# Miniprotein binders against b1l550: the designs that were tried, part 77

Target 1, 279 residues: b1l550
Amino acid sequence: MRLPEELLERARDIHSEAPSHRIKLDRVGSFGLKVPVEFKGFLLLAEADVWVSLPEGRRGVDLSRQVEAIYELSNPPKDPFSLCREAAISLLEKLNYADSSGVSIRFDAPLQDGESLKYYGVEISSIASDEIINKIRVEILGMTACPCTAELIRAYKSSEIAATHTQRSLGILEVSTKAEHPDPDKLASIIERAMSSPLRTYTKRPDEGGLVIRSLSNARLAEDVVREMIHLFLEEFGHLPEDTHILAAVRSMESVHMHDIYAERSFSLDEIRKEISSH
Below, E stands for the ipSAE of ESMFold2; O stands for the ipSAE of OpenDDE; V2 stands for 0.75 times the mean of E and O plus 0.25 times the DockQ between their complexes.

## First folded at step 9 (miniprotein)

Design kv45 (at its last look DockQ between E and O 0.17; V2 from the best seeds 0.00; counts 0 for: pae O 3.5 > 1.5, placed apart)
Fold by ESMFold2, look of step 10:
Structure kv45 (fold): chain B 279 residues (1-279), chain A 83 residues (1-83)
Amino acid sequence: as target 1 above (279 residues)
Amino acid sequence: SMKKVRIEFTFDEENREEVLEFLKRLARELAEKYGLIVLVYVEDGRIRIFVKGDPEAVDKFIEEVLKELEKRGVKYTVRVEEL
């Protein structure tokens, strides 16, 4: 049922009124939208948030315009980076009262794993004001092997045991830049290469043994993984603008403990280069 | 009263980076001066400026951007689209 349009002549336009408290809001929007995206040949149903700024003199946001902005761009489905950026620009163009806009898109990215698939988490955003700022967060699980326990067992060599505890660790790279979003597959690859070994969807017993042996030859503390992630990131993405901000982190679900351990470093490209060159 | 304009510039590839940074600084300065909202970005190898605000202020913004480009001796093609 559609209501008569002549009611617009009689009804108060609540959204255009001044609010009782004249306070600017930074983000007002529609969160949890489902949008189709095309990512590296896969058609995925992603989750999106869209928002604009709201000036102190306007009571409400035209929410239907926000939703229109992203949905008109999502058909036919396109890559999530283009959708994210284009929707952010469109929001700023469509919502006259906004001085900034933003879009975030979240999805699980497929990753080939031998004869099968695995996945990693991706969240991207684009914020438009006087410039566009792009952010990407990638999260992927890997395996770590504890070098401390490995060394104790090595020292206990009359038994000739080569062993240590291994566990899943969640690696995180988050990049905020004025450049285009880094390729999420490259970020995921950096995280996996920093771990003792990648996780597999499945293995047969000989391959599982090989995986564990490889992880022992590449034993790493959570701190080591974060440092290696930073090293590898700088090799691959050192060309990004100097004010690009990165967070590199690991949450390790230590198999011998009741709790996780966590290591993190945030930096700009400029500051980390100064730090490295001073040693 | 609101005017919305998209300005699209084509420059040769070898000069684009220098001009982009100049336009970002200029747009930011003029937006503050005239109370405008601007966005400077690159699309399909072209520099775009989106500007919105008071119609007279938008017109002054466009005039000053073009004048400053001419003063620098920058060669360009421009298209102005009202939204």
Scores: ipSAE 0.594, ipTM 0.879, lowest interface PAE 1.8, mean pLDDT 90
Fold by ESMFold2-Fast, scan of step 9:
Structure kv45 (fold): chain B 279 residues (1-279), chain A 83 residues (1-83)
Amino acid sequence: as target 1 above (279 residues)
Amino acid sequence: SMKKVRIEFTFDEENREEVLEFLKRLARELAEKYGLIVLVYVEDGRIRIFVKGDPEAVDKFIEEVLKELEKRGVKYTVRVEEL
């Protein structure tokens, strides 16, 4: 329903009014917007959050201008990195009172997997203030096999390939940098290579047997996986600015427990190099 | 009461990273001095500065940035666009 535009002449501008309390808010915006993106030849439906800072003297944000900004830039669909960056800049430019802006875009990324596709989670952000900070978070499932139980079974049975429990483990790499976003496919690859084996969308019996044998022959603790992810990350992305921040984490959905195992490490490139060089 | 300007620099010399760090420091100092919101970023090999605030303060910001670049003897082309 459309009301007469004449009402705008008499209505108060609520957003421009002074608030009840003079408190700055860090993020105010439109969350959960559906936007199309183009990612590596695929047209995908993504979910976006857009926000700006709100100064202590202003009651509210013009939410309609936020939505207009991202939708103008998303038609036709473009890559999520450009969309994220351009929308963050546009928001800071369009909203006079804002001293910072940000955009996050989330989607499931396709990855070639033999005869089919598998999917991993991607969240891309750009935050504009005195400079642009780019963030990316990649999550992908893999398989881990317990080395402790493997060793116990080997001692019991003296088998060449010890039996042990296997489970799905979620690997996480999050990068915050002043440089451009790292390629999410490379981050996903790092996570998978750190695992006991990757998971697949589709397997036949011989292929399934091969994955199980691979996992059992490459048993790794969650702690082992996190350390290997960090090692592989430094080999691939050690050229990034020294103030780049990384989170590496694994959540193992232990098949023999009612609970999960979790391991993580956060660090800057400068910090981790000093730690490693002390040895 | 608000003035918004985009400044785009193309540098003749291939020392963009050095100039970028210089401009970031200068922009932060001037933003604090004049009470401005300033964003410095790189796009397609060019350095962009977005500045918004009081019109007189914005004009002084632009003047001082150009003066400091001239003082350093840096060769550049500049485009200034009011939004």
Scores: ipSAE 0.582, ipTM 0.868, lowest interface PAE 1.9, mean pLDDT 88
Fold by OpenDDE base, look of step 10:
Structure kv45 (fold): chain B 279 residues (1-279), chain A 83 residues (1-83)
Amino acid sequence: as target 1 above (279 residues)
Amino acid sequence: SMKKVRIEFTFDEENREEVLEFLKRLARELAEKYGLIVLVYVEDGRIRIFVKGDPEAVDKFIEEVLKELEKRGVKYTVRVEEL
């Protein structure tokens, strides 16, 4: 049912009214939209959040215009990087009272694993104001083997390859930069290489055995994984601006404990370079 | 039909902030003059201008921006992309 247009002329524009409390809001928008994106040859349904700032003199945001902005740009489907950037700019264009905007797009990214597919979680964002900041968060599961238990068992049984508990560990890299979004596949690769071993969607017995042996031979603490992630990141992405901010983290779902082990480091490229050079 | 254009400027680092403020002011004035939607922002260390509106007005906008930069003697590289 569409309301008669005549009623619209009589109705107050509630959004444009002065609020009872003149307070600026940082983010007002629609969260959990579904938008199609094209990513590396795949058409994916992604979740999207769109928002803008709201000045103190305006009661509400024109939410319909926000939704229009992202869907106009999502048809035909395009890469999520361009979609984020273009939508962020479009939001500022359509909502001229806003001084900042943001778009976040989340999906599971396909990753080739031999003849099968595995995946990693990705969140691609762009925030627009006087500057455009691009953010990407990659999460991928790997396997870690505990070096402490391995050492205990080695000491006890004198075995060449000491048994140890293994667990799934979630590696996280979040990058915020004024440059273009870094390649999420490269970020995922860094995380996997920092683990004791990658996970596989499908393995035959010989491959599975080899994977486990590799993990046991490359036992790493959660702390080791984070440090390795940082090291590998610097090697691959050292060309990014010095003010680029990184979060490297691991959540190890410890198999011998009911709780997870978590480790993280937040840093700028400038800060971490200074830290490493001082040693 | 509306024309959308992205203009990307690369400036020497020493004058980027001053040039950015100048371009913001100029862009606003020209936007009002020609009835355009204009955004000035920085991405990847480069100044970008998004301009949207009547095709002839957009072209005039671009010409005037470049002319004013020349008057100031600012050295720049420019890339213009129609969206």
Scores: ipSAE 0.024, ipTM 0.446, lowest interface PAE 3.5, mean pLDDT 89
ESMFold2 (binder alone), look of step 10: mean pLDDT 85; pTM 0.847

Design kv46
Fold by ESMFold2-Fast, scan of step 9:
Structure kv46 (fold): chain B 279 residues (1-279), chain A 83 residues (1-83)
Amino acid sequence: as target 1 above (279 residues)
Amino acid sequence: SMKLVRIEFTFDEENREEVLEFLKRLARELAEKYGLIVLVYVEDGRIRIFVKGDPEAVDKFIEEVLKELEKRGVKYTVRVEEL
C-alpha cells in the first residue's frame, strides 16, 4: 500500500529546514550500497558508500539523489575507478548545498594464480572538493618465515635450509594522490614480492614443497617486508606527485604466539626522498 | 539562488600540465576571495572546472579566469555550461 501522492503537496520539506543546532557535518550519505562493477574483464559485486558535506543551516541531505547518482553511472557496469571519480563529481554537481563529496568502493579483486584465481582486497575512494583526491588500499596475504629461529636451527645443524616457523602475513599498501588511482594489481605484486613467498589458492604436493622451500630460504621479519615494500613502491610509482601519501604495513599472524606482530610506515614521496638522501 | 557552472577547456597537450597547475592555483585564490566552491579536474584530456555559489560571484570567477588566461597568451577553446 502507498500513501496518496497528494500528501506530498501538504508535507513539510524536512531536509531544507533549519536544524536543531547550527553545526556543519562532514559526511552524510548512503553507506553499504551494492553496485556492479567491471574489473579487468570480470563482472563483480562491489559495496559502495557515497556522501556529501552538509552546511550548518540545512537539516538534512537528499539521500535519494545520492543513490540515483551512483546507480545511473553503474548501468551498464563500468570500471570501479571511473565510477568512483564520476560519482563523486556527480554528487557535488547535483546537490547544490554541498561543498565536498566522496565515494568509496570495496571489492575482492581476482588475480591470476597459475591455472586458478586468487583474490585480494581493494578499497578505492575519490573525494571531490577544490580538487579530486584519489585513495586506494590493497590488502593481500603472503607467507613469512622467521629468520631468528632459522638462524638458531642453522647454527645447531649447520644446514643451508633452516627449519623455522612460517605464518600467513597480511600486507597493506595505501596510496592517497591527486593523480589517477595506481593499478591495484601492481600494488598487490609489490606486496607479494616483498614477502618470503606468495600464497596459492591451490597447490599439488611438488609445488607446495617448492613454495615452502622458497619461504624458508627467504626468511624475513615484518620490518624487512615493510622496508622492501617501500623500496619496490618507489621503483614502480616514484613518478607520482611529491605530495602523494603512502602507508605500508604488515601484520604477521605468528604461528608460535597467541598474538600478531605489526609494522608500518606512513610517508609522503617528498619526505621519503629527503630521508633516503640524508643517510 | 545558487548558480552551478561547468567550464571545459581544451589546450594543446604540450601546455596542459603547466596550465592545469596555474588554473588550480587561480581557482583556489578566487574560491576563497568570492566564497565559491570550485573543483578543477582533467577528463578525456580536457581541463574541467566546476564552480558553485552566488550568481554574481560565479560570473566574476569566470571573467577573471578568462582574463588571466588571455594575459598569459595561452591558446584554448572553452565551453561553458550552466547546470
Scores: ipSAE 0.074, ipTM 0.606, lowest interface PAE 7.0, mean pLDDT 85

Design kv47
Fold by ESMFold2-Fast, scan of step 9:
Structure kv47 (fold): chain B 279 residues (1-279), chain A 83 residues (1-83)
Amino acid sequence: as target 1 above (279 residues)
Amino acid sequence: SMKMVRIEFTFDEENREEVLEFLKRLARELAEKYGLIVLVYVEDGRIRIFVKGDPEAVDKFIEEVLKELEKRGVKYTVRVEEL
């Protein structure tokens, strides 16, 4: 039952009260909101987190204003990049006590795959304070083939295309920048091109054979894939601001082991340019 | 007691990028000087500045921004809204 509005006159404003301990909190908000987004011609169901900083002298955050910020901007559905940016700014402008705000939106992005679709993971964020920082993380599966076993079998049989074990590998590119979000399709393309071969949603037997042969002819260690992803990233996105931060990683689900192999490198554009140019 | 203000500028398109970089630098300097939260962003082809903090500091921020823009001699229109 709805309580009478006049009770608001007598009720304490709990959120504006002093907390039990004077400790600032970095992120306080509404997590796991379901939000429709429009992405490259598709209407997708996304999951959103919205949050603000909370100063040491204030007990709580006004959650209703947080939800208003994202829902007002998501009707009608819009692209997730604009939604993240606009909602983060709106939160900072609506909540006087906050010195920063943020929005993250996660969804599976469709990618054309012959006559079918395949999907890759996307998480887009915008964080507003004295500047806007945009983050994007893309994850997509590909196939890798072991060059070490390939070389042993090639030596044994003197075959140009050696037998070796293949496995699914998850490629990850994460970018944090003061510029606009990189195109996630381009990030997904970089990851796939760095792999031994891409994966498909649907193949017929001749196409499946072709993918296997491609993978075997292009055997790569997880370490090789990470280095190639960085190389391809710099060719495509080397124009981003020097303080742009990148994480490139691969998790290889080894078919001959009970465990995975993982390789990563984090860097700023400034850092990697100096490293590459040093010799 | 916090004061929050949004300032919206319309500039000729040919000067907008140069003015944007100038305003971002100026806003950062003044935010540090006065202990303000200041965000400079572009919306619908206009430059917006959101500023919040102590009322006296906010007023000084606005005065100094407008003073520096006058020195540059760039044509603009401005709208100031207290939030």
Scores: ipSAE 0.364, ipTM 0.790, lowest interface PAE 3.4, mean pLDDT 86

Design kv48
Fold by ESMFold2-Fast, scan of step 9:
Structure kv48 (fold): chain B 279 residues (1-279), chain A 83 residues (1-83)
Amino acid sequence: as target 1 above (279 residues)
Amino acid sequence: SMKRVKIEFTFDEENREEVLEFLKRLARELAEKYGLIVLVYVEDGRIRIFVKGDPEAVDKFIEEVLKELEERGVKYTVRVTER
């Protein structure tokens, strides 16, 4: 049922009214929108959040304009990076009162894995204020093997390949930059190379044995993985602006404990270069 | 009431980064001075500035940006579109 348009003349414009309390809100918007995106030849279902700032003198935002902005730009489906940036700009342009806008898009990215595919998590954001800040977070599982237990078992049994416990570990790289979003496949590759070994969608028994042996021969602490991720990141993305901020983290789902081990480091490119060059 | 303008600049690629940093600083200063919302970004090799606010303030912003670029002797082409 569509109500008569004459009612609009009698209805108050609630959103433009003064609020009960004169307090600015940082993010107000539509969260959990389903949008199709085209990513490296795949049509994927992504989840999007869109928001704008709300000044202290205005009661509410125009939510319908926010949804319109992203849906207009998502048909036909396009690259999630350009969608993210274009939608953030569109929101700032369409909503007079907003001094900032943002868009986040989340999806599982396919990655070639032999004859099959595996998936890793991607969250992309663009925030528009006086400039555009692009953020990307990549999460992918890998395998780590404990060097401490490996060394103890080697001492006990004197083997060329020491037995030790292995576990799944989640690697995380988050980048905030004024440049374009880094390629998520390259970030995923950095994480996997920093691990004892990558994980596979499927393996035949001989390949599985080889994967385990590689992991055992490349035993790494969570702390080792984070440092290696930072090293590899600087090799691949050291060209980004000096004020680029990075979070590198690993959460190891320890097979011998009831709890996880976590290690992280946040830094700017300027900060980390000075630290490395001083030692 | 509210005026919205998009300004698009094309610069020689070699000078783009220096000009971009200059325009970001200038835009930030003028946005604060005139109470404007200003976004500076790059798309398709062009520097774009979106500005919104009071019409008189927007006009002063555009005037000062173009004046500063001319005083610095920067070569550019410009397109100004009202939204």
Scores: ipSAE 0.334, ipTM 0.764, lowest interface PAE 3.7, mean pLDDT 86

Design kv49
Fold by ESMFold2-Fast, scan of step 9:
Structure kv49 (fold): chain B 279 residues (1-279), chain A 83 residues (1-83)
Amino acid sequence: as target 1 above (279 residues)
Amino acid sequence: SMKRVRIEFTFDEENREEVLEFLKRLARELAEKYGLIVLVYVEDGRIRIFVKGDPEAVDKFIEEVLKELEKRGVKYTVRVEEW
């Protein structure tokens, strides 16, 4: 059932009215939308948030125009980077009262793993105002092994490969830049290479033994992993603009504790280059 | 009343990045001067400027951008869409 359109002639336009309090809002929009995206040959159902700024003199945003903007651009499904950027621009263009707009798109990215698939988390954002800021966050699980316990066991047993506890660790790389979004597969690769070993979806017994031996032979603190991620990031993406901001972090789900260990570093490219070049 | 305009510029690849940075700086200065919302971005190798605000201010913005590009002597083609 739809109500008669004649009612619109008599109804107040609530959104264009003055608000109860003249306060600007930074982000007002539609959150948790489901949109199809095409990612590296896969058709995925992603979750999207769209928003605009709301000036102090306007009571509400036009939600129908926000939803229209992203859905028009999602058919046919396109890559999430183009969708994110184009939708943010479209929102700023369509909603005349807005001085900024933004879009975030989240999905699990498939990654080829032998004859099987594994996955990592991706969140892509574009924020449009007087410039476009592109942001990408990649999260992937890996394995870490404790070097402290390894050293104690090695001393006790005089073994070349000391036993130690291993655990799942979540590696995080977040990049905010005025350039194009970095390739998330490359970000995921950086995180995995910084770990003691990657995780697998499927292993046969010999492969599983190899992963364990690899992690034990490459024991790393969360702090070590963060430093290695930064080093590898600079090798791959050091050509991004100097004002590019990066967050590198690791959350280690310690198998011998009821709590996690967390290490992080935020930096801009110009800041980290100056730091590394100094002794 | 509000005027919305998209301006599209095509530049030689050799000069595009330098012109892009110049236009971003100019757009920021003019946006503040005229109380406009201005976005400068690149799409399909072309520089695009979206501007919205008071019609008279938008017209002044367009005029000043074009004058500054002529002053720099860079080669460009321009397309203007209004709605």
Scores: ipSAE 0.288, ipTM 0.738, lowest interface PAE 3.9, mean pLDDT 86

Design kv5
Fold by ESMFold2-Fast, scan of step 9:
Structure kv5 (fold): chain B 279 residues (1-279), chain A 83 residues (1-83)
Amino acid sequence: as target 1 above (279 residues)
Amino acid sequence: SMKRVRIEFTFDEENREEVLEFLMRLARELAEKYGLIVLVYVEDGRIRIFVKGDPEAVDKFIEEVLKELEKRGVKYTVRVEEL
């Protein structure tokens, strides 16, 4: 059923009216949109949020124009970085009342690793105002092994490789920058290298044994993993602008506890360099 | 009501970074001076400036940007589109 278009001429323009209270809103938009993206040769179904700022004197935003903006740019599917950035700019350009706009796109990224295929989580955003701020968050599972229990078992059994409990740990790197988005595959690689060992979707028994031995030989506290992630990040991405902000975190799903262990550090590149150089 | 304009510049590659830095600085100064929202960005090798605000302020912004670029003597093409 389609109502006659002549009714639009008689209806009030609610969105352009004054609100009940003159309060600015920071983010108003369409959340949970499904959009196709092309990522490194894969066609993926991503989830997108789009928003704009709303001034104190305007009752609402034109949500239809927000949806049109991202869908116009998503057909044919393109890489999520370009889509995110271009859609944020398009929203700021199309909606005259907005002081800022933003787009977030989330998907699970496939990662080729030899003969195996694995995945990691990616969230990309671009926020446009008087500048463009690009954000990326990468989450990937790895394995950690407890060094404390390893030391106790080593003392008990007098062996070079001590048994210890292992668990899945979620590594997180989040980067906010005025430069282009860092390559998420490189961020995922940093996280995996900081862990006791990476995880795989498919492995044969000899390779599985190798990963377990690697983990046991490289036992790390959650605190160790975060510090190593920061070290590796600085080696790979230390060239980013000094005001680039980073969050490095790990959540260890402790196999011997009913609760998780969490460690994190937020920093700007300027801040962390001064901290390291003062030691 | 608000006026919205996109200005698109094409420069030779050797001048692009210097001109981009200049335009970003100039845009910031003029945006503050005239109370405008101004975004400078690069797309497909072209420098784009999006500006919005009061129509008279937007027109003055465009005039001053073009005037300052003329003083620098670099080769460019420009397209100005009202949105």
Scores: ipSAE 0.284, ipTM 0.750, lowest interface PAE 4.1, mean pLDDT 86

Design kv50
Fold by ESMFold2-Fast, scan of step 9:
Structure kv50 (fold): chain B 279 residues (1-279), chain A 83 residues (1-83)
Amino acid sequence: as target 1 above (279 residues)
Amino acid sequence: SMKRVRIEFTFDEENREEVLEFLKRLARELAEKYGLIVLVYVEDGRIRIFVKGDPEAVDKFIEEVLKELEKRGVKYTVRVEEY
């Protein structure tokens, strides 16, 4: 169904009208769009949100122009970082009333795992205002083993190999920066290296035994994992602008509890360097 | 009667970070002064400035940016496009 175009001459431009209340809105846009992206040789279907600021004197945003901005840039599929950044810039350029724009893109990133694949979660955003702020969040599962229970069992049995509980732990690194998005594979690697051991999609019995022994020999508290993630992050990404903001966190799905253990630290590069140098 | 302009600067690699911080600061000052929306970003090693608003204010913005770069003796190549 297509209505006659002459109705446009008679219809009010609702979006350009004054609102009932003169209140600025921070984010107005199209959320949950599906867009194809190319990530390290893979074609993936990602989920995208696009938005702009809305000034106090304008009733609504032009949603059609938001959708056009990202879809024009997604054909052919390109890397999600360029898409995110370019779409945010395009939104600010196309929508004359907006003083800021943003785009976020979410997908599961494949990693080669022997002859199969494993996955980690990626969410990126670019926010354009007087400059571009890029944000990336990487989440990947690993294994942790409890050093406290290990020590108690060692004291009890004088065992050469201490028994302890192991569990899945979700590692999280989130980076907000004026520089380009950090490589998510490097962030995922940092998280896995901070854990007692990585997880795998498929293991044969000998490899599974080795993974468990590695985890038990490298027992770590959630607090240990967060500190190690920060240490490894600074080694890899300490060159980023000093106002770069980082969140490092671990959520441990404790096998001996019905609840999870959570540890986090948020910081700027400037803040953490001063803290480390003062101690 | 809104004017939209993209300004693209090419600087040598040694001076890029210093000039970028200077341009971000200057752009912020001028954006507040003239009521302009200004975005400063880097793409493919070039500094880009997008500015939109009143035509007279946009023209003053461009004039002042170029004037300040000349005062500092900064060596650059510039392209200005209206869209």
Scores: ipSAE 0.241, ipTM 0.716, lowest interface PAE 4.5, mean pLDDT 85

Design kv52
Fold by ESMFold2-Fast, scan of step 9:
Structure kv52 (fold): chain B 279 residues (1-279), chain A 86 residues (1-86)
Amino acid sequence: as target 1 above (279 residues)
Amino acid sequence: SMKRVRIEFTFDEENREEVLEFLKRLARELAEKYGLIVLVYVEDGRIRIFVKGDPEAVDKFIEEVLKELEKRGVKYTVRVEELRGE
């Protein structure tokens, strides 16, 4: 059922009223929207959050305008980078009380893996204010092998390739930049190359054995993986603006522990270049 | 109370990046001077400036931006649209 529109003339405009307390809110919006996106030839159903800042003198945000903005721009489906950027700008333009706006879109990105598919997690954001800040977060699983246990086993049995524990490790690269979003496939590639070996969706026993041998021959601490990710990132994306901010992290789901090992480093390009060049 | 304006510039391709940098710096300076929210962005090869704030301040911002572009002698076309409604 639908109430008569005439009731709108009698109803208070709650959103425009003064709030109980004069406190600015940083993000107010519609979270968990489902929107179609086109990503590298795939039509995917992504999850989107849209928000704006709310000034201290205004009680609420017009949520209908936020939903309208992203859905208008998502029909027909477009790439998530353009959708994030255009929707964030649209929100800032349409809501006159907002000082900033933002859009985040999350999905699993398909990645061809021989005759099968694997995937990695992607979150793409654009935040509009006096500038547009583009953020991208890529998460992909890989394999790590412990070099410490490998060295002990090698000492024990004098083997060229020592046995050690292996585990799934989640690699994370997050980039915040005033330039366009980095290509997430390249970020995923950086993470996988930094690992002891990548993971596969499907392997037969000979291929599985090869993957394990690769991992054992390239044993790496979580700390090693983070450093390698940073090194590879600088080779691929060192051209980004100096104020680009990066988070590189690894969470290793240690097979010999009831807990995980975690290593991370956040930095700006300006900061890391000075650090590396100081030696 | 708030005035919202979108300014769209079309420049020849070879000058767009230089003009974009110039407009971003100018917009930042004027936004702080006049207490405005100003966003400079590119869409479909055109430079757009979104401005909102006090009507008199918005009008002064537009006037100063156009004056500075004229001084640079760059070829452009401009469309100014006031956003209304919500």
Scores: ipSAE 0.395, ipTM 0.798, lowest interface PAE 3.1, mean pLDDT 86

